# VH-VL binders against q8k2p6, part 24

Target 1, 141 residues: q8k2p6
Amino acid sequence: KYTSVCVGREEDIRKSERMTAVVHDREVVIFYHKGEYHAMDIRCYHSGGPLHLGEIEDFNGQSCIVCPWHKYKITLATGEGLYQSINPKDPSAKPKWCSKGVKQRIHTVKVDNGNIYVTLSKEPFKCDSDYYATGEFKVIQ
Below, E stands for the ipSAE of ESMFold2; O stands for the ipSAE of OpenDDE; V2 stands for 0.75 times the mean of E and O plus 0.25 times the DockQ between their complexes.

## First folded at step 10 (VH-VL; framework fv_bebtelovimab)

Design K3 (at its last look DockQ between E and O 0.04; V2 from the best seeds 0.00; counts 0 for: pae E 16.2 > 2, placed apart)
Fold by ESMFold2, look of step 10:
Structure K3 (fold): chain C 141 residues (1-141), chain A 124 residues (1-124), chain B 109 residues (1-109)
Amino acid sequence: as target 1 above (141 residues)
Amino acid sequence: QITLKESGPTLVKPTQTLTLTCTFSGFSLSTSGVGVGWLRQPPGKALEWLALIYWDNDKRYSPSLKSRLTISKDTSKNQVVLKMTNIDPVDTATYYCAHKTFPGFPITYYFDYWGQGTLVTVSS
Amino acid sequence: QSALTQPASVSGSPGQSITISCTGTSSDVGGYNYVSWYQQHPGKAPKLMIFEVSNRPSGISNRFSGSKSGNTASLTISGLQAEDEADYYCSSYAGSDYVFGGGTKLTVL
């Protein structure tokens, strides 16, 4: 189990609604959205795009960070990749929202006495975003 | 199994429009995240990407050639068509169509299954 | 004109390991994990051997591995066999274009 790391103050992230941090040599982004904190690997699982530069949008009732590179949609709560499928037997039907499963590693955020702490998650044991959690993809120097 | 096959003229004259057809099986362009691309290889030279069409009709073109290229699909026939205008001897090459895989759109940055290629020779 | 730089040729004896380099910039190789490798035998279509720097498609031998350091990606073939003799191309994505190396002819001695 990783130890928690203080990454900043609550008052600062409430204004910016996001921040970046390095936690045990792993780059993360922390989002504040709809009164909740969410932390995840900063590099998109697909191609390593910088999620901290993306926009948060709702899709199928779920808040997602949209990667600025290829517009992949990652749920803030679970790290699942969302996409739309088209029914080839009825092309006039509305596209269906589907999940690729968990693709982006989600980390734990806790607030204590106005400070924000991040605890890296080891669940699941293997996660697609792990591939881009290398030093070559660090955007924070 | 996924297969692709290119067809079209083998000899064309300068200034003509080249039309190439990719006929495929083992997948459908109705499936989310799937795409078909076109690439070429001049004799003895490197591969060059030309165009790509996705299942949702999103189309991408090589920046240097985009004014000359049109890509389209016919999902009911399992075909993708590439047209290239104003053909020139420098366009002599083997032309390939290739599949892109899941997940989603935009998808990955590689082509996993390729057709056997068709040689197009430009003369005058 | 190739966007990625590869050696024109490499050679090795059966059973040896060889490495083919692919050098680009921080905009295609160094900063991203988009590199793929293709094998092409004479008169045949390219075959995907490695994607996303180091991943093997199903059915590709463990003898093929990929890595990168800085702006240089590498394809390593261990236990070299006669059927490995082919041209090898690296490829990446550069924002709006798929870019390829000039190719490396591998000769098995």
Scores: ipSAE 0.000, ipTM 0.501, lowest interface PAE 16.2, mean pLDDT 85
Fold by OpenDDE, look of step 10:
Structure K3 (fold): chain C 141 residues (1-141), chain A 124 residues (1-124), chain B 109 residues (1-109)
Amino acid sequence: as target 1 above (141 residues)
Amino acid sequence: QITLKESGPTLVKPTQTLTLTCTFSGFSLSTSGVGVGWLRQPPGKALEWLALIYWDNDKRYSPSLKSRLTISKDTSKNQVVLKMTNIDPVDTATYYCAHKTFPGFPITYYFDYWGQGTLVTVSS
Amino acid sequence: QSALTQPASVSGSPGQSITISCTGTSSDVGGYNYVSWYQQHPGKAPKLMIFEVSNRPSGISNRFSGSKSGNTASLTISGLQAEDEADYYCSSYAGSDYVFGGGTKLTVL
């Protein structure tokens, strides 16, 4: 379950900037962004939205995938859910970016000899996205 | 309302196996995101996490005590059981079971509801 | 197991504000926003006061607030009252463990 799996060629993902794969019966999305590779569960932690169809934007200096269903923002690097909060004591203050913690399970990506390998993560203990990472929520046809 | 209650022996001898049962109400371990954990507190000392079981039967243990701990659940009875082998006087403590979930935050890393605790004394 | 660092004791007069610090590492307090605070009166079970650094559960007084900077989390109690006298413990997720502070005894003078 935690062995590394080859999911494709580096040259291909650099062109498409993203690819989907099944790793030990778990559907994942791999992103190539700003010279780095990121992998995560394909279903959004919030309601199971297909993240491979989302847009990548920068929020608070962090690259995030934006879920196409409800526009939830998830950091590519850490799987954190980002949101803006306001100070209830000072509503006129500038909104502050906050983190909900790790909500989306991030997996390890390695490149070797032109091939991309994904290894499913063991940490953290649980992510919200784990709920949608079952066989009932298939994204890849 | 959520309630938890610990039950089991209050006096055990060294080398024996301690079995504690947590009986709860107000929630179900069939609900996604829910977890129940065990913690302990030696008299006059700090809290220590022991084990955690999730709704999907995933189990987590304290790294230092993993070899001695077994956690299990019976969803139909609303019970969680903790077993600790090779008990020693150093294991004397108040043992707590606690609920792990908050509305709007299905996956959490804190315990929002606690049982009253049960004091377990280990003595020959 | 490495514990989080708290002051052994703090004190304040009624109406004052006090702050309890909780110092960890980049692998726990500094690595996640999963810091929680518990209040414990003598002979009673811990009570959750703050979760995820700065959030209050329903029913918790707004006199209790939490924050974090770097590897240090802080619990602030404003308008100190006699009933606030208790032990306070911080906790944080640490990847493969839940770590607790050594506890802080708060005395209301």
Scores: ipSAE 0.248, ipTM 0.774, lowest interface PAE 2.3, mean pLDDT 91
ESMFold2 (binder alone), look of step 10: mean pLDDT 91; pTM 0.923

Design K4 (at its last look DockQ between E and O 0.72; V2 from the best seeds 0.00; counts 0 for: pae O 6.1 > 2)
Fold by ESMFold2, look of step 10:
Structure K4 (fold): chain C 141 residues (1-141), chain A 124 residues (1-124), chain B 109 residues (1-109)
Amino acid sequence: as target 1 above (141 residues)
Amino acid sequence: QITLKESGPTLVKPTQTLTLTCTFSGFSLSTSGVGVGWLRQPPGKALEWLALIYWDNDKRYSPSLKSRLTISKDTSKNQVVLKMTNIDPVDTATYYCAHKTFPGFKITYYFDYWGQGTLVTVSS
Amino acid sequence: QSALTQPASVSGSPGQSITISCTGTSSDVGGYDYVSWYQQHPGKAPKLMIFEVSKRPSGISNRFSGSKSGNTASLTISGLQAEDEADYYCSSYAGSDYVFGGGTKLTVL
């Protein structure tokens, strides 16, 4: 079972409103957005793009990290992939925002006495971001 | 090719204000994630952290010395200045400036490149 | 008190392995994974040897390794060489402060 890891201080992450960390040999990104902390696998579920370099934008009332490689939109709160469905036979119809379901593994963030703790998710379902978070895709520094 | 060099007086009297300048090259304090810190080492004793300034002008000070320290920067001159007020013989030490970085948004708590140091002697 | 405790001196012969301990508290060494080790030759500036407990900067020999258990961090130097003779300082983040050990003088016999 995974234990919480202290990754830093609130005062430090709030400078950039994001930080990267390695938690039990797994690379994560932590975002501070609208007063809340969100942790997820650092590499985009689609092709492993670096989410810590992406922009946060709102889509359909949800805050998303936008992967800089292929502009995939991942909700900060749930790790869902968002996309717009359009009807090619009626291009004037209003596009619909849809979810591919949870694609990016979300980890638990807790703040205690100014310290930021991350606990890795080990939920039993397979999450697409797991492919890029394990083994051969890690960045060695 | 990061280099730092400390400059300032080598002999000061008690109660004076010590002003030290760190002049550096190979990096800029306009670069996000970069900081410069000051540390000291009394003769034959352990290192002690004093202060730190980041690219965005965020400043951090040793809790025990905070009331005596002021750190500032001049990004265009590649300089960081430390002032220490009301100096005392206990402040005799070699003073170092050192580089710090947060590469790839990774928060760090160490100093990777150091200046050669400058000895400041406080006499009365 | 947040001082880190190191032995005052250690010695070893060329080729041996030695270990330097650094003991703190749950507020520094035990509370954060931000222990660093610095080597300092006489008259010279400190040089970063280990950061984040066990990581090695580029260009630092793999003979230097670090670990931590509870409130005690350790620096191990394998295959001891003459140029390893120096003072070694541990450092830890301590929440708004950086704390250092008193230093360990390594003598290569």
Scores: ipSAE 0.074, ipTM 0.711, lowest interface PAE 5.8, mean pLDDT 88
Fold by OpenDDE, look of step 10:
Structure K4 (fold): chain C 141 residues (1-141), chain A 124 residues (1-124), chain B 109 residues (1-109)
Amino acid sequence: as target 1 above (141 residues)
Amino acid sequence: QITLKESGPTLVKPTQTLTLTCTFSGFSLSTSGVGVGWLRQPPGKALEWLALIYWDNDKRYSPSLKSRLTISKDTSKNQVVLKMTNIDPVDTATYYCAHKTFPGFKITYYFDYWGQGTLVTVSS
Amino acid sequence: QSALTQPASVSGSPGQSITISCTGTSSDVGGYDYVSWYQQHPGKAPKLMIFEVSKRPSGISNRFSGSKSGNTASLTISGLQAEDEADYYCSSYAGSDYVFGGGTKLTVL
């Protein structure tokens, strides 16, 4: 379950900028963004939205995938859920970016000899996205 | 509805350059993830991939035939052109153009729609 | 040139199930889950029947199924019908090439 799996060619993902794959029965999305590779569970931790169909935007200096269903923002690098908070005692203050912590499971991507390899993560022990990662919540045909 | 159609000479002499045109509808090569490839099949023999061109003008060629092949596109006309130099009788085959995409950002390695093919005979 | 190995011919009676094998290497069939199968009737263009080992395009009968073990992919046709008589080709991505099998002629007896 934790062995590395070849999911495709580097030249192809650079072209498409993202790809989906099934790794040991877990559906994942892989992003190529700003010269880096990121992999995570394909279904959003919130309600299972398809993250591979979302847009990537920068929030608080971090590249995030935006879930197309409810516009939840998830950092590509760490899988953290980002949100803006308003100080109720200072309504004139600018909203502040905050983190909900790691909510989306991030997986390891490696490139070797022009091939992309994904290794499912063992840590953290549990993520919210785990709920939608297997079983009845398949998004890839 | 995706359709492709091959056109060009059906008879070519050895050493000449073969030029084939693929005219398609139902999709555009301006769409990200779209590609059009050329394949061929000698009479009674197996299929062989020749070349592939993507929406961003990235081109791929069969390793064995790369030196003889040139693929190009005219997005405005929905056409892809294949040129093969130094034609030989061994190149006699039905030539197909075919559609390829990355649906749902999934990397694919198959051709889902094919033209009817055009038979090209090489003879002196 | 790299080629995948298929049996030259297979046959079956109507209603039976037949299997066509496609053997490659760890650099193609065994290296990726990108095996596709094409059906070709005489004088017609190839038709995509299976992709990514076991997935069916829309409109393809569920009588067609695909699997893979090691370096060998398999196409199974259940409930064989007369219309299934055709040539079948397997294909796989092979790093920098798209390789095909030699083709299998399926005869419905």
Scores: ipSAE 0.022, ipTM 0.634, lowest interface PAE 6.1, mean pLDDT 91
ESMFold2 (binder alone), look of step 10: mean pLDDT 91; pTM 0.924

Design K5 (at its last look DockQ between E and O 0.73; V2 from the best seeds 0.00; counts 0 for: pae O 6.8 > 2)
Fold by ESMFold2, look of step 10:
Structure K5 (fold): chain C 141 residues (1-141), chain A 124 residues (1-124), chain B 109 residues (1-109)
Amino acid sequence: as target 1 above (141 residues)
Amino acid sequence: QITLKESGPTLVKPTQTLTLTCTFSGFSLSTSGVGVGWLRQPPGKALEWLALIYWDNDKRYSPSLKSRLTISKDTSKNQVVLKMTNIDPVDTATYYCAHKTFPGTFVTYYFDYWGQGTLVTVSS
Amino acid sequence: QSALTQPASVSGSPGQSITISCTATSSDVGGYNYVSWYQQHPGKAPKLMIFEVSNRPSGISNRFSGSKSGNTASLTISGLQAEDEADYYCSSYAGSDYVFGGGTKLTVL
């Protein structure tokens, strides 16, 4: 399960800026953004939305994939869910960026001789996106 | 609706440069994600990919034939041209041009619409 | 030799099912997620039957299905008909190349 899988060519992902793949029966999306590759579970941790169809935007100095369903923001680097909170004692104060912690499982990407390899995360902690990796959820194309 | 048609000489002599033209309709090479490739098939043998050109003029070539191939496009004429230098009898084959695209933002590695092909015979 | 290996021929009777295999012979072949299958009748251009292992283009009969197991992709044709007699090629990428299997001739007995 944790052996690397060749998922495509870097020359192609740089043109499309993203690829989808199945790695050992787990659906993933690979993004190329600002010269770096990022792999994560393709279905958003919140409700299983298709992250490969989302927009990448910067929030609080961090690049995030924005799920097209409910606009949840997931950091590309760490898989953290970002949100803005309101100070309950002063609702007129500017909202503060907060993290829900890691919600989306991040996988390892390596490039070798122009081939892109993905290795699934073997970290034992439970990650909310795992829920959508166990069912018969289809990728929206 | 998508159609492609190959044209060029049917008989060439060794050492000449082969020029093949793909004329197509039902799509434009100015459309993002669209490409046109060239492939060949020697009589009774398997298919072999030669070259590919994308809408943004990105060009790809078969590693074994790269030094002999040049691909170009004329978007206004809906044409793609392949040139292959130093022709040899082993280059005798049916030559196809073919359409490719990737739906949305996904990369693809297949050709969905093919021309009828044109046989090029290299004299011995 | 080809980076994708297919049997040279396969045969079946009308109404039966047959399977054509396509096995990667090189570590450069990309992941079997991008295996496609083409049908080619004599004197005709190849026709895309299956893409990305198991997807059928519009207008392709559901008698044609694709799957993979390990480093081998398979094309299965059920309810064989005389019109299915053709050459079948698998395809993918290997390195910077688009690669094709050597082809399998299907004979309908």
Scores: ipSAE 0.275, ipTM 0.738, lowest interface PAE 4.2, mean pLDDT 88
Fold by OpenDDE, look of step 10:
Structure K5 (fold): chain C 141 residues (1-141), chain A 124 residues (1-124), chain B 109 residues (1-109)
Amino acid sequence: as target 1 above (141 residues)
Amino acid sequence: QITLKESGPTLVKPTQTLTLTCTFSGFSLSTSGVGVGWLRQPPGKALEWLALIYWDNDKRYSPSLKSRLTISKDTSKNQVVLKMTNIDPVDTATYYCAHKTFPGTFVTYYFDYWGQGTLVTVSS
Amino acid sequence: QSALTQPASVSGSPGQSITISCTATSSDVGGYNYVSWYQQHPGKAPKLMIFEVSNRPSGISNRFSGSKSGNTASLTISGLQAEDEADYYCSSYAGSDYVFGGGTKLTVL
């Protein structure tokens, strides 16, 4: 379950900038962004939205995938859910970016001999996205 | 509707250079994500990929035949040209050009539309 | 040696269901979900029947289905018809190469 799995070619993902894969029965999305590779559960931790269809935007200096369903923002690097907080006692204050903590499970990406390999993260770090990662919640046909 | 058609000599002598042209319609090679590839099939044998060119002029070649292949495009004419040097009887095959595309930003590894193919015989 | 191995031939009677296997023989074959299948009638160009293991292009009969288990992908043709008699090729990628199986001749008895 935790062995590395080849999911694609590096030269191709650099052109497409993303791909999907099944790794040991777990559906994941792999992003190529700003020269780096990122992998995470394909379904959003919030309600299972398909993250591979989302847009990548920068928030608070962090690259995030934006869920197409409810526009939840998830950092590519750490899987944190980002949101803006407003102080109700100071309506004139600027909203501040905050983190909900790690909500989306991030997986390890490695490149070897022109191929992309994904290794699933281990169990001790439970994420909200785990709820949608297996079972009836299939995104890839 | 996407269509592709191969053209070029049907008889080539050994050591010569084979030049094949793919003329297509129904799509543009200026569109992001689009590619056109060349494949071949010797009589009674399996398919073999030769080369691929993308909209941004990125070129890919079969590792075993790379030294002999040159692929180019003329977007204004909707044409892709393949050149193969030092032709040998073993290169006798039906040559196909085919369409490839990335749906959105997702990588693909298949060709969804093919030309009818052109048989090239190499003989002295 | 091909990176993908297919049986040389399979046969079935009309109305039956047959399966063609495609096994990766090289560790360089990548992409768990990147297997495609092509149908080729004699003297004709290949036709894409299945892509990414189990997806059908528009216009392809639902009699054709694809699956994968481990290193083996399978094409299943249900309700076999005379017109299904053809060569079938699986395809994927290995390293920087687009690879094809050796092909399977399907005979409808």
Scores: ipSAE 0.018, ipTM 0.632, lowest interface PAE 6.8, mean pLDDT 90
ESMFold2 (binder alone), look of step 10: mean pLDDT 90; pTM 0.929

Design K6 (at its last look DockQ between E and O 0.64; V2 from the best seeds 0.00; counts 0 for: pae E 5.8 > 2)
Fold by OpenDDE, look of step 10:
Structure K6 (fold): chain C 141 residues (1-141), chain A 124 residues (1-124), chain B 109 residues (1-109)
Amino acid sequence: as target 1 above (141 residues)
Amino acid sequence: QITLKESGPTLVKPTQTLTLTCTFSGFSLSTSGVGVGWLRQPPGKALEWLALIYWDNDKRYSPSLKSRLTISKDTSKNQVVLKMTNIDPVDTATYYCAHKTFPGWIVTYYFDYWGQGTLVTVSS
Amino acid sequence: QSALTQPASVSGSPGQSITISCTATSSDVGGYNYVSWYQQHPGKAPKLMIFEVSNRPSGISNRFSGSKSGNTASLTISGLQAEDEADYYCSSYAGSDYVFGGGTKLTVL
């Protein structure tokens, strides 16, 4: 279950910038962004939105995938949910970027001999995206 | 509607260079994400991928035939050309050009529209 | 020999359901979710019937369906009709190559 799986070719993902895969019965999306590879559960931790259809934008200096359903922002590198917080008692205060912690399970990507390999993560023990990672919430038919 | 049509010689002698042209309509090779590939099928045998060219002039070749293949495009004419050098009777096949595209950012590995194919016979 | 192995032939009677298997025989086949199926009538060009294991292009009959288990993908044709008689090829990628199975001849009895 935690062995590395070849999911595609490096030259192809660099061309398209993202691909989807099933790794040990778990659906994942792989992003190529700014010269780096990132993998995460394909379904958004919030409501299961298809993250492979989202746009990548920078928030607070971090590259994030934006869920197409509810525009939740998830860091590519760490799987953290980002949001802007405002102190309701201080309406003059500017919103600040905050983290909800790790909400989306991130998986390990390795490149070897032109191929992309994904290894499912064991950490953290529990992640919100786990709820949508299997069963009826499959994105890839 | 997307259409593709192959053209070129139907009879080629060994050691010559085969030049095939794919003329297409219904899409443009200037559109991001679009590609045109060449495939072949010997009589009574399976399909084989040869080459692929993308809108940005990125080219891909079959590993086994790379040294013999050259693919190019003329976007203004909606044409893709395949050249295969050092032709041999084993290269006798129906040659197809086909359309490929990325939906959004997602890589694909299929060809969704094909030409009717052109039979090329290699004989002395 | 091929990275993808298909049965040479299958047959069925009209109205029946048949299944064609496509098994990855090489460890270089990395396209778990990228199996496609093509239908080819004699003297005609291949036609895309299924892509990415189970997706049907627009205009393709819902009698055609695809699935995958382990390293074997399957094309199922339900309600078999005479017009379904054709060669069927599975396809994926291996290394830097687009690969095809050897093809399966479907005969409608």
Scores: ipSAE 0.045, ipTM 0.720, lowest interface PAE 2.6, mean pLDDT 91
Fold by ESMFold2, look of step 10:
Structure K6 (fold): chain C 141 residues (1-141), chain A 124 residues (1-124), chain B 109 residues (1-109)
Amino acid sequence: as target 1 above (141 residues)
Amino acid sequence: QITLKESGPTLVKPTQTLTLTCTFSGFSLSTSGVGVGWLRQPPGKALEWLALIYWDNDKRYSPSLKSRLTISKDTSKNQVVLKMTNIDPVDTATYYCAHKTFPGWIVTYYFDYWGQGTLVTVSS
Amino acid sequence: QSALTQPASVSGSPGQSITISCTATSSDVGGYNYVSWYQQHPGKAPKLMIFEVSNRPSGISNRFSGSKSGNTASLTISGLQAEDEADYYCSSYAGSDYVFGGGTKLTVL
């Protein structure tokens, strides 16, 4: 289950900047952004939206994939959900960017001889995206 | 309404250079993410990929035929040209050009629209 | 010896289901999630029927479905009709090449 899977060619993802794959029966998306590869569960942790169709935008200096359904912001590097908080005691104060912690499971990407390999994360913590990555929710398209 | 059409000689002598032109409509090679490929099918045999050119002039060639192939484009004329040198009777085939794209900028490895093909016969 | 192996022929009766297999001879081919299927009627250009293992292009009948298990992809045609009689090719991307199976002739009896 945790062996690397070849998912495509470096030369192609550098051109398209994203690809999708099934790695050991788990659906993932791979992004190439600012010279780095990022792999994560393809369905958004919030409601299972298709992250491969989302836009990448920068928030608070971090690159995020924005889920097309409800615009949830997930950092490419760590899988954290970002949001802005407002000081309720001073609504005119500048909003502060906060993290909900890791919500989207991140997987390892390696390049070897022009091939892209993905290795699934086996980190034991619960990750909200797991709900949509396994079981009956593997039904899209 | 994407359409592609191949044109070129129908009969070629060994050692000549084959030049094939793909003329297309319903898309432009100025559009990011678009590519046009060439493939062939010898009579009664399987399809074989030859070459691919992308909107940014990035070019890819079949590893086994790379030394004989040159692909180029003329974006303003909606044309892609394939040249194959040192033609031999084994190159007798129907030649196709085909469209590909990255829908939503997702990597793809298929050709979605194909020309009708043009038969090229290489004399013995 | 194609990098993708298909049976030379399959047959079925109208209304039945048939399955065409496509087996990679190398893990590099089977490791890609980009198996596609093309239909080709005699004298006609190939037509994309399935891409990325199981997805149908717009306008393709839901009678056509695709799957993969290990190094073998499968095209299944349900509710077989006379117009389904054609050659079928699987395709994938391996290394720097696009590879095609040898083709399967489907006969509708």
Scores: ipSAE 0.160, ipTM 0.726, lowest interface PAE 5.8, mean pLDDT 87
ESMFold2 (binder alone), look of step 10: mean pLDDT 90; pTM 0.929

